VHH binders against o26223. Designs and how they scored, part 274

Target 1, 191 residues: o26223
Amino acid sequence: MKLLWTSQHIKVTVHIDGKVSKMDVLEAIKTRRSIRKYQDREVPEELIDKILDAAMCGPSAVDERPWHFIVVRNREMLEKIPEVHPYGAMVKDAPVAIIVCCDSSLEKIPGFWVQDCSIASQNILLAAHSLGLGAVWTGVYPLEDRVEGIRRLFSIPEHVIPFSVIPLGYPAENPGTRDLFDPDRIHLEKW
Short names: E, the ipSAE of ESMFold2; O, the ipSAE of OpenDDE; V2, 0.75 times the mean of E and O plus 0.25 times the DockQ between their complexes.

## First folded at step 17 (VHH)

Design XA22 (framework vhh_7nfr_2; at its last look DockQ between E and O 0.86; V2 from the best seeds 0.00; counts 0 for: pae E 3.0 > 2)
Fold by OpenDDE, look of step 17:
Structure XA22 (fold): chain B 191 residues (1-191), chain A 124 residues (1-124)
Amino acid sequence: as target 1 above (191 residues)
Amino acid sequence: QVQLQESGGGLVQPGGSLRLSCAASGFKFSRYWMSWVRQAPGEGREWVSSISWKDTWTYYADSVKGRFTIARDNVKNTLYLLMDSLKSDDTAVYYCAKHIYSSKPKTQDEFDYWGQGTQVTVSS
């Protein structure tokens, strides 16, 4: 009995037709997955621009907009990121990464920058997904070693705090979708 | 130290074929896009072809499209350029170049290392 290992060719439906089908916001949210495997395919600058535009559209506390973004395409730098970010191993396999940072000098109310940068990071993930890219949020803050590692690597000034590293690329995996709805987490009127 | 060493150049008649090789060392070859760039006498450098680090994507200048084939062997750390149907206009020094980015190059500044080049002369 020759076990024919049917290599399930994960048909990455590379929509050959350049028409990035517009994904609605709910679909983007529900179908987004962390992608950690990427094709050796370049990511067009136009897509990064759109992603960054989306990143800056999120709300922030008292409209402080404390976020900065470092776009990293240099392969040597991408290869170095895992050295200071152990959970960022996939970054070296991506053609591009975005480092989300907070400029503390822009903070109007202390502590809300974490929310602000989280919103920006999530928008990056959603935008990337909607554009046919895969991404993953790799946390830098609040882990001091990671913060300092990224800071040193990219010569980030002391008043700027690296928050997340988000590698991006065309997906080389399809983790599928998950239903994460949990009605037990919903309380009506009272706990 | 990064080293790129081209070989395989020579004199060939029009319509002939050559195979260029570029031996790479001093870096993780398989992690970088690579290109061929050529320079004809009295001319500027002209991009010829690029290949992605996993050999999934290849790009060609219009002048060589259909005639040249870029390839790589990541086990041997070697870049190749198969040149068929050579023309007199293909006469140039051919350089192997290492990419800074994982993308098709836009400018010559997107290369951080170059070989010494190999001369290709197409003449009757």
Scores: ipSAE 0.864, ipTM 0.932, lowest interface PAE 0.4, mean pLDDT 92
Fold by ESMFold2, look of step 17:
Structure XA22 (fold): chain B 191 residues (1-191), chain A 124 residues (1-124)
Amino acid sequence: as target 1 above (191 residues)
Amino acid sequence: QVQLQESGGGLVQPGGSLRLSCAASGFKFSRYWMSWVRQAPGEGREWVSSISWKDTWTYYADSVKGRFTIARDNVKNTLYLLMDSLKSDDTAVYYCAKHIYSSKPKTQDEFDYWGQGTQVTVSS
């Protein structure tokens, strides 16, 4: 089984004319927090488009790109998600949620779809943060009850696996920055 | 069952004012955006105004901006439209409408429930 990675350069643009610079990638990674309280403010479709574009920029095993996304804006459906996904109680308070799914027919290397969809999910969180939105990754896979409940609720076919539910909106909280660096987790040359 | 009942319409002279109310029941009113939509005789439906579920954001059609004010009371489950400086062009049946999405509507298909309407007539 031949494993290939698609290389991708992250474009960070600093405009010569002095207009507002985009958020530094290290700053985005270090300052992103799980946001579970949202304003009642509309999230424009074009921001969701940018977030999904970023989600699809991630590397995947042998460039298999197994991900599919369900964008949920319907209030009644958002209200129903916690009934099958109890850790996702905050989803009902969000104006929109993204369900990250794996289409198993796109797998080229069995089982690596979990890593692939995890990368897409993290990119969603970072892109949302860079656009002034707050989000949180709520786990669906591998919890059987959650997978079955979400699949039933959104008519997801058998070969497609719901991986995560990510509610998002303009934040109504600011939990602050954390310092999580732990040098004891770093091993030089060997364990 | 979702119910939306408008009231407060009537006959008004040009330059006059009216306050419309919409009593809502059968759903979690405070979790939905709400709108006013009107229909003049022989015309299609025209979006008038929308309000977000916590009332922080309000939106108005250009034809009513500065003259109409949308408001809501999430304790009483009631939507309001305060209409001032009324013109003959404002003559219409006014409907209260429940949003499917948390956004400014693009078409009437983005509402899943409507009231029966209340007539506003701005006379000669």
Scores: ipSAE 0.484, ipTM 0.809, lowest interface PAE 3.0, mean pLDDT 90
ESMFold2 (binder alone), look of step 17: mean pLDDT 81; pTM 0.823

Design XA23 (framework vhh_7nfr_2; at its last look DockQ between E and O 0.47; V2 from the best seeds 0.00; counts 0 for: pae E 2.5 > 2)
Fold by ESMFold2, look of step 17:
Structure XA23 (fold): chain B 191 residues (1-191), chain A 124 residues (1-124)
Amino acid sequence: as target 1 above (191 residues)
Amino acid sequence: QVQLQESGGGLVQPGGSLRLSCAASGFKFSRYWMSWVRQAPGEGREWVSSITWKGTWTYYADSVKGRFTIARDNVKNTLYLLMDSLKSDDTAVYYCAKHIYSSKPKTQDEFDYWGQGTQVTVSS
């Protein structure tokens, strides 16, 4: 009774058609905004692969690379995340989410995994933006109730620490441009 | 207690039209992708069409593109398949199916619930 799919029955259509994005890196950094409203459009697996490749290109303390990623497309699970993560309400409205985790057995310098996973999380946001997607970083660590809730929901082992939940999808909002440069934050030679 | 009940099948001549309906209950219908899948006599199941949970995006197998239209009514919890320009090759039992994931299906294991099916027969 095994269902067999053939190439004639299922075809993947994606906007990227094999072409590489040409967004300038400074443009990506300056124009990325937190996006909390998404179309119900599919995010193809190929785009998620590119985003996670970018996430793993980040530097880490002594090259420890402590990160692991859970890709969530299961609708029931996406609907449950807000029950344990109260500021993750938009996650149920996303077609997909990425959970960034630290495997503490990979730590070489205690405590730097937070910086490492923060870098991976920001790379996810920038890569998503360059591919025409919107995303937002929702914080899990260091809030103990959120860490425990996400760990239990996704059967994450005790030596693995969920750091962030990043819902993403094609954007259904446009927050506009911001001018955040503040020269008073720049100190020459000393404070 | 998820229930999916198809209706609207029947016997039509080549070139004819039919509208299939699938009444859904026992789950939050508006939160899931839905699909139509068909099975011709002696063959495996063939994906026909999918629709996203808000209904904004639709996907079709090449064999039905331009002839079939999938739609949903999230107030009445009903999935539709409007079939035009029917051919003998469209003869099959048509099932509605509930997705587990927010993605186009690759295998039947990506559906957790199926209807009983409705027979469509295109005579010649």
Scores: ipSAE 0.560, ipTM 0.834, lowest interface PAE 2.5, mean pLDDT 90
Fold by OpenDDE, look of step 17:
Structure XA23 (fold): chain B 191 residues (1-191), chain A 124 residues (1-124)
Amino acid sequence: as target 1 above (191 residues)
Amino acid sequence: QVQLQESGGGLVQPGGSLRLSCAASGFKFSRYWMSWVRQAPGEGREWVSSITWKGTWTYYADSVKGRFTIARDNVKNTLYLLMDSLKSDDTAVYYCAKHIYSSKPKTQDEFDYWGQGTQVTVSS
């Protein structure tokens, strides 16, 4: 019985035609996956701009918008990030990474910056996915070693807190979709 | 120390072919985009071609498109430029250049290291 290894041709439908099929928001949310393998391909600046625009469209506490973004394309710097961020190994293989930071001087209410930067980070992931890119959220905050490592590496001021590192690239993997819906997590009217 | 050393230049007749090589050392060659840039006498530097770190994608100036082929051997740490159908206008010093970024270069400032160059002369 010759086990015919059906090479599941991962049809990476490289939509050659520049028509970025508009992904609706629910589709983007439901189909987004963390991507940690990237193609040997440039990410156009235009896509990064769109992603950053999306990142800044999220709500923030009392509209404080404390976020800053460092766009990293320098290959040497990308290679160094894993040295201070052990779980960021994939960053060195990405053509670009976005570091989401909080400027604490912009906080109106203490502590909500984590939510604000989380929203921004998630919007980056969703936008990237909708644009045909792969990305992954690598947490920096609240781990002190990572925070300080990234701070030193990028000469980030003390009042600015690196929150996440998000490598981006055209995906070189297809992890498939997950159904994460859990009705047991839904309570009606009361717990 | 990063070193880039070009070779393979010379005198060739119009319509001829040359193969340039760039030997790279002192850095992780396979992790960086590489380019060829040329400078003709009295002219500025002109971008010729780029190749991604894995060699999957290649880019060419319109002036050389269809005639030149950029390639790399990451095992040998060598960049190549195959030049076919050479024209007099291709006469220049050809430089190997290391990218700072994983992107098509926009300016010369996007290169951090250059070779010494190799002279290519196309003359009848």
Scores: ipSAE 0.858, ipTM 0.928, lowest interface PAE 0.5, mean pLDDT 93
ESMFold2 (binder alone), look of step 17: mean pLDDT 83; pTM 0.848

Design XA24 (framework vhh_7nfr_2; at its last look DockQ between E and O 0.58; V2 from the best seeds 0.00; counts 0 for: chain humanness VH .440 < .441, pae E 4.5 > 2)
Fold by ESMFold2, look of step 17:
Structure XA24 (fold): chain B 191 residues (1-191), chain A 124 residues (1-124)
Amino acid sequence: as target 1 above (191 residues)
Amino acid sequence: QVQLQESGGGLVQPGGSLRLSCAASGFKFERYWMSWVRQAPGEGREWVSSISWKGTWTYYADSVKGRFTIARDNVKNTLYLLMDSLKSDDTAVYYCAKHIYSSKPKTQDEFQYWGQGTQVTVSS
């Protein structure tokens, strides 16, 4: 009889000591990995608030700040996101997802909203990591079928462009860190 | 279509034990947090216990902590409540409920109910 079932056989050790994490910003950048498997643990609203605060700290073209965020915790809606996403989408397995959007009516320089929303999206990933969460950026824009699918699913108006869907939760995997520094990518003075 | 069928209730003496079951169908049971909620005659619904979708995280109302155990079997799509050390205040109809969100419940509006419940009566 299986009265208590658990599949959490991976123990992720994060530097959490009951107070604000002391992770250096360079360490956070180097150790952040795309996490696609999540514990069935609740992500408190307080942590989402901190993540979105961090997302809004990013620079934007001429301070246009075109971003909007949809926080999705509804299980039915999370289950529906894969209907408009690639096969094996992990969003249905996450306790929460954040949809990063551009309100084009806030643009001051046409087209820079992509950079603006990319900055906000990366800040979400880094902030989540610093709080002991795992996340992954799943691309929506510029894939037309995903943009329209997400727009329909969440009743997003035509002047608002869904940019990314970022599922997040406490990690249930540990892919390890990678050493990706490549000095051949560095060019001094010229190409 | 979503179905939840509670069973396992009955008449028990104070200090006794019961095991409640909730058979689920019509949805992906393993993707949802589940709860037990009870309602005594003439009273509102009272949250009893919750369990996360893999069963790793369990939560209990203070009134039942240490006496009740929630569990789930995601292969058989069944939710359980093992009730020990029952007392007269536990007399109620017990319902299983599907969560709307992936979180501990804050309000009764976060639950969806489809069953008739199962009566637990602790005679004293």
Scores: ipSAE 0.300, ipTM 0.709, lowest interface PAE 4.5, mean pLDDT 87
Fold by OpenDDE, look of step 17:
Structure XA24 (fold): chain B 191 residues (1-191), chain A 124 residues (1-124)
Amino acid sequence: as target 1 above (191 residues)
Amino acid sequence: QVQLQESGGGLVQPGGSLRLSCAASGFKFERYWMSWVRQAPGEGREWVSSISWKGTWTYYADSVKGRFTIARDNVKNTLYLLMDSLKSDDTAVYYCAKHIYSSKPKTQDEFQYWGQGTQVTVSS
């Protein structure tokens, strides 16, 4: 009995027709995966703009909006990022990356910028996914070596803190979806 | 040091074919988009074709679409331009160019390095 390994070609339905099928927010959240392999395909500027728009739509503490974004498309710079960010190896394989930063001078309440930039980063991931792109959140803060490495590489001023590096591209992998719902993490009224 | 060296140019009759090569060195060739750009006498530089770093995506100017084919061999660090059905208007110096970005070029400023060029002359 020759077990025919039916390689289930997960048809990444690359909707060839430019119509990015709109997915609803719950679908985007539930189906999003970290993507670390990318096609050698250009990411249109329009998609990056939409992603950045989404990134800026998140709430922030007392509406401080401390975030800044560095869009990196320079291939040489993308190739250098892994040198200062060991867990950012996939960045060199992406056609574009967004570096999320905090301008500390915009912070109204100390410490909430981490939440603010996290929200922005997550929105980038969700927006990218909804647009048919793959992305992954690579943490920079709070690791000092990574923070300083990215700072130096991109000449980021001292009052600005690099928070995350998010490579983006059309996916060259399909990790599938996971059900992460855990009812044991839900407590009713009391612990 | 980055080096791009074009070859394969020459004199050809209208309707003829040529294959240009660009030998690349001094950088990770397989990691960069590449283009061909040409300059006719008295004219500005004209983008001809681009290819993605893995060769999956190719782009062509309308003037050469259907006649020219861009290709690459990442093992040999070589970019190619197959030129068929050559016309007199294809007469130019052809340059190999290294991209700054992983995208179809919008301007000439998006090229980081250029070769010395190879002359292609289409004449009866």
Scores: ipSAE 0.868, ipTM 0.934, lowest interface PAE 0.5, mean pLDDT 93
ESMFold2 (binder alone), look of step 17: mean pLDDT 81; pTM 0.825

Design XA25 (framework vhh_7nfr_2; at its last look DockQ between E and O 0.46; V2 from the best seeds 0.00; counts 0 for: pae E 2.1 > 2)
Fold by ESMFold2, look of step 17:
Structure XA25 (fold): chain B 191 residues (1-191), chain A 124 residues (1-124)
Amino acid sequence: as target 1 above (191 residues)
Amino acid sequence: QVQLQESGGGLVQPGGSLRLSCAASGFKFSRYWMSWVRQAPGEGREWVSSISWKGTYTYYADSVKGRFTIARDNVKNTLYLLMDSLKSDDTAVYYCARHIYSSKPKTQDEFDYWGQGTQVTVSS
């Protein structure tokens, strides 16, 4: 029997099953930790689709939705990111990263895109965590050298602003849960 | 300069065993998934096996599962294919290939570097 290359492959089915998860939303928020060490396990395209769906569910200023996402899986490209983003060293060890960008042509209220892209970035972290993945938000904006470095590396046009780089993968560390509630940070009625 | 250099091929009898090696240089071997791909005379390329960058996950074509073992040594930057119970259908040039992505390959376009290959011939 002869086996040809194309007959050994199957097309993965994309499943978009919404936000259904075994993890309660408050549990996800409280237990999510920045993960910087990853297993050499494949992250299926389906999980990235679910994460990006969640990213786009965030509110935005006057519903401007200025976000765009670059999915990076190419090993050679992932290894180049630390050359322009030194605090993103763990990106080279991740199977995939998501770059959150602002398309300034979609901006309806000047300057609120930072909040908009922050919301999308946090949704990526929470969705990844709910799917059993670990991730970390590495800051690009507002550090000018990082913005320009990432823009050049990924051929991002001048009207598009790279905001964050989020490497993700199945975690190879467990930093544990923290109790960070501090009632002294809560002010009733006034400062 | 990325280089992949296979060795260990040769003539074997049916039921015999071989160990193929692929020496890797010019890149950070321990960060890449690697595969073996073979090509029989007059045939297209056939995926044989893949291994994740730490070696934790291995995958095999149905035609070789249970007979072949893929392994890697990230200290020596070497990929291996341990072939047992060889059959005449295993006769092919065997290539070492580097993955572009950290995933099981779906097409041969997902490899960016290939070795020159090593001939395995199983006499019948």
Scores: ipSAE 0.612, ipTM 0.858, lowest interface PAE 2.1, mean pLDDT 90
Fold by OpenDDE, second read of step 22:
Order: C-alpha cells, then sequence, then structure tokens
Structure XA25 (fold): chain B 191 residues (1-191), chain A 124 residues (1-124)
C-alpha cells in the first residue's frame, strides 16, 4: 500500500497486492484471537472458499453435516445485522460475514447440531486466522430474539436455524496472544 | 434517499486537467466503496476507478493508470477524480457509483446507485 497524497480529509492510496499468510494448525489454534476491527481491504473470494471448505471438514454426529452457510457481502445487509444482533456491531465494519445455520431436516439425532455448527464455526475462525484474516464468533443461537431477527432479515426457512454470525476481514487490530492453559481444569482418571 | 451528484466536468484541451466531484447524501458514505464509471458516445460504460470505504485502497483501469487519481473526503461525503494528461479518448460522461460490495467491481451490476453524470470533453 502506497500513499500518493493527502490534502485535508482527502486520502489517496495505491493498492498493492499482499501475500496470504500461512500457519500450521497448532499455531492457528494457539494464536487465534477474536478480531472485531477490520481494514477496508477486499477479502478475495478464494479465501472465503477455503474457509468454507474448512468449515465443512469438521466432524458431525453420525456424519449428518447439518450446516448451511450464508455468505454476506452486501453492504446494506451487513449494516442491518447489528439491528437484530446487538453484539454483532462489528459486522457492519467487516467486508464479509458468514452466517452458519443448521438445517433441522438433516438431523439424524436431535440436539447434536449445536455441536456440529460449533465445530464448523470454530473451523471458520481457525481457517480465517491461518489465512491472515481476522474473525469473531458472534452467537445467535440460542437467543430467540437474535435467531428470529437473523431469520427474518435473510428470509431463512423455519426449519433452518441461524446459529452464528462470523464477520471476517483483514485485521485492523492486534490483541496479542494469550496463554489459556489451566492445569486445574485437568483431572486424571477421576474428578 | 440515496443521492449522488457529479460536478466538475467541462471542455478541456488535450493534456489538460480536470477535477470531478461527486456529492453523496442519504447514506453513510464512509461505509461504502465508490467508483467512477464513464460512457463515451456510442460506447458502453467503462469502469474507471474504485476506492475503498476508508480510502486506503484504490484501483484504476489500465487506460487511466498514471493519469487519474481517485480520492475521497468522508467528512464532506465527497468522491473525487483528479484527471491529468487528458486525452481525446477520455471524452465521456463520468458517473459516480456506489458499490454493493466492499471490493473491486467485476461487473456493472455490482453498483446499486448512480449519479446523473458529468460531461467531460477533451478537444483541441
Amino acid sequence: as target 1 above (191 residues)
Amino acid sequence: QVQLQESGGGLVQPGGSLRLSCAASGFKFSRYWMSWVRQAPGEGREWVSSISWKGTYTYYADSVKGRFTIARDNVKNTLYLLMDSLKSDDTAVYYCARHIYSSKPKTQDEFDYWGQGTQVTVSS
């Protein structure tokens, strides 16, 4: 990125193509943070495809794979999401968001879809991070007001349950890494 | 209501310069990518330049690279196109357009609002 000139409140910058970041799975897991600030940088479709591919690679109960994904890039729609999802304020600041949904008609065993969609959502976060993007999991389910709000906004069928909204973009913050290891949470053989 | 209004067009000699402006209203201007698109007589619309919502990233058609500069003032809700070294082939109606998406446009369908356009004529 090269700044050409600025005058008062006028900004002119030349776009320079960047490289995609890569990291191994353990690094991705350990260094991932929730990112809520994003650059005004385009997220290539290729990266979204890779993220969605990763989202679908997680296990599911009896391989039911109940997940659906709504990719939202429309700015007007992104701007509306916070209206029905108060804790999704950062969504309107992202260039893209993925809504993870469950199709209840695909459930083989009732109730495991929450785990399935959670795994898919986590894979989205990890994949995004490994690709140099920032993301955050904003919970929709099980809060009925959010579920219904997202449902109406995106005309989601009644048998499909919106689960999470995940904004994505190139990070405009660096919250650092955390050591979350707690040996007191580990029990050997018994509680 | 979303409104885009172009200004600054006119008659200029080859090698001359113009600055176009697009005044935006009725929406949060700073939250949208913006583009300039032009249409020459008897031709289709041609994408000219795009700018990200914060102005950090800019894109140009090959035909205008090095000569045109897109800019924005988000406080004034105004998009600009600085046109230097103008050529006869730059003669067109220039439109400002709002992006549907936060990306470089691929097609003309990725714009949801257009201005009325401003005429730029480059002639000796």
Scores: ipSAE 0.890, ipTM 0.942, lowest interface PAE 0.4, mean pLDDT 93
ESMFold2 (binder alone), look of step 17: mean pLDDT 85; pTM 0.868
OpenDDE, look of step 17: ipSAE 0.886; ipTM 0.942

Design XA26 (framework vhh_7nfr_2; at its last look DockQ between E and O 0.48; V2 from the best seeds 0.00; counts 0 for: pae E 2.5 > 2)
Fold by ESMFold2, look of step 17:
Structure XA26 (fold): chain B 191 residues (1-191), chain A 124 residues (1-124)
Amino acid sequence: as target 1 above (191 residues)
Amino acid sequence: QVQLQESGGGLVQPGGSLRLSCAASGFKFSRYWMSWVRQAPGEGREWVSSISWRGTYTYYADSVKGRFTIARDNVKNTLYLLMDSLKSDDTAVYYCAKHIYSSKPKTQDEFDYWGQGTQVTVSS
């Protein structure tokens, strides 16, 4: 008994507001905002692929590249994340989330995996923004209850450490840009 | 326990109209994309239409585009299919299906729950 499946098959090109665009890197950094409200619009797999490619372009301590990524699209799983992540309520409203993890077996310098995974996480945020998506970094590590909760929920082995959960979607809010430059944080030659 | 119950089928003349309903319970209906899928006698299941969880985005198979309208009521936890200009080719059992993902389905494995179906018969 062969199942007959009819679907609209389309070739998708990345569009923002109906136009193809390229964003300057400084513009992306300065205009990226944490987005916690998402449209009920599908996020194409191709965009997630580009985001993860960008995540893996980050530098790492002695090129250890300790990161692994779990792509979560299952609605039931997304709905369960807030049960173990009290500040992750918006994850249930997103069509997809990325969990950034450290594989401790790849660690070459103890403890630097935190910086490595932070860099990968920020690259995810910037890449998503440049593709017209909104995202927010929700912290997991170093909060032990969150680490173990996420590990249990996604069957993550003991040597792999979940670092962050990043829900993504087309934004349903526009918080605008901020001017956060503070000259008092800049010290010339010494503190 | 997830339950999907279709209703509103029946016998109709060519060119006629029907409205199908699907009552949903046992899950947070407003959090999921939903679809209609149909199966004619002796044939496989054919995707008909999908709707995003807020109802903002709707999708239709080419065979029904312009004639069918999918809708949802997230307060009543009910999915609808308004069928106009019915043809004999529309004769089938119509199923309500719950999505696993927030996306257009590519295969029937992307639905985790199905209703029992409601028969639509268009006399030719």
Scores: ipSAE 0.547, ipTM 0.834, lowest interface PAE 2.5, mean pLDDT 90
Fold by OpenDDE, look of step 17:
Structure XA26 (fold): chain B 191 residues (1-191), chain A 124 residues (1-124)
Amino acid sequence: as target 1 above (191 residues)
Amino acid sequence: QVQLQESGGGLVQPGGSLRLSCAASGFKFSRYWMSWVRQAPGEGREWVSSISWRGTYTYYADSVKGRFTIARDNVKNTLYLLMDSLKSDDTAVYYCAKHIYSSKPKTQDEFDYWGQGTQVTVSS
């Protein structure tokens, strides 16, 4: 009985035609998945620029915009990130990562920076997905060991708080879509 | 310590072929993009070819496109350059170079380690 290993050809329809099909916002939100496997393919700088632009378009408390971004392309540094961020193992397999940070000196209202940086991080994920990239949000804050590890690794000042590490690359997996809609989480007018 | 050692250079006639090898050690070879760069006498360094860390993507200078093939064996920690249809203008010292980034190099500064080079001479 010859077990015909049907190599499921994951038809990554690499739309060769440079027309980045414009994904609408709802499609991007609904179809986005965490991607942890990446191709050994270069991510163009132009795409990172677009992603960072999107990251800065989110609202922030009292428009404080406390976020900073470290773009990491150095392969040695990418390889080191998992040493201080054990749940960031996939970072070493990505051609690029964005570290989202908060400059606490820019904070106008205490504590809202977490929301601000979360919005920025989510926008990175959505933008990446809309551009045909895969990404995953790896949490740094509020875990002290991770925060300090990333801080030391990248010589981040004490007043700046690393919040998330987001590896990006062309996806080498297709986890499919999920339906996460739960009507039981919706309350009308009163709980 | 990172080491890159080129071999396979020599004297060849126009139209001939050579196979260069670069033995890598001291780093996780399979995790880095690699390139060949050459320098002709009296000329600057010229990028020749690059290969992604898994070997899926390859890039070539226009001057060598269709004639040269870059390859790698990540088990053997070896980079290769297959050179066919060699021309006199291909005469140069050929260097193996390690990438800092996972991308096609834009400048010579994007390499952190170089081999000593191997001489390729194409002459009648």
Scores: ipSAE 0.865, ipTM 0.932, lowest interface PAE 0.5, mean pLDDT 93
ESMFold2 (binder alone), look of step 17: mean pLDDT 83; pTM 0.843

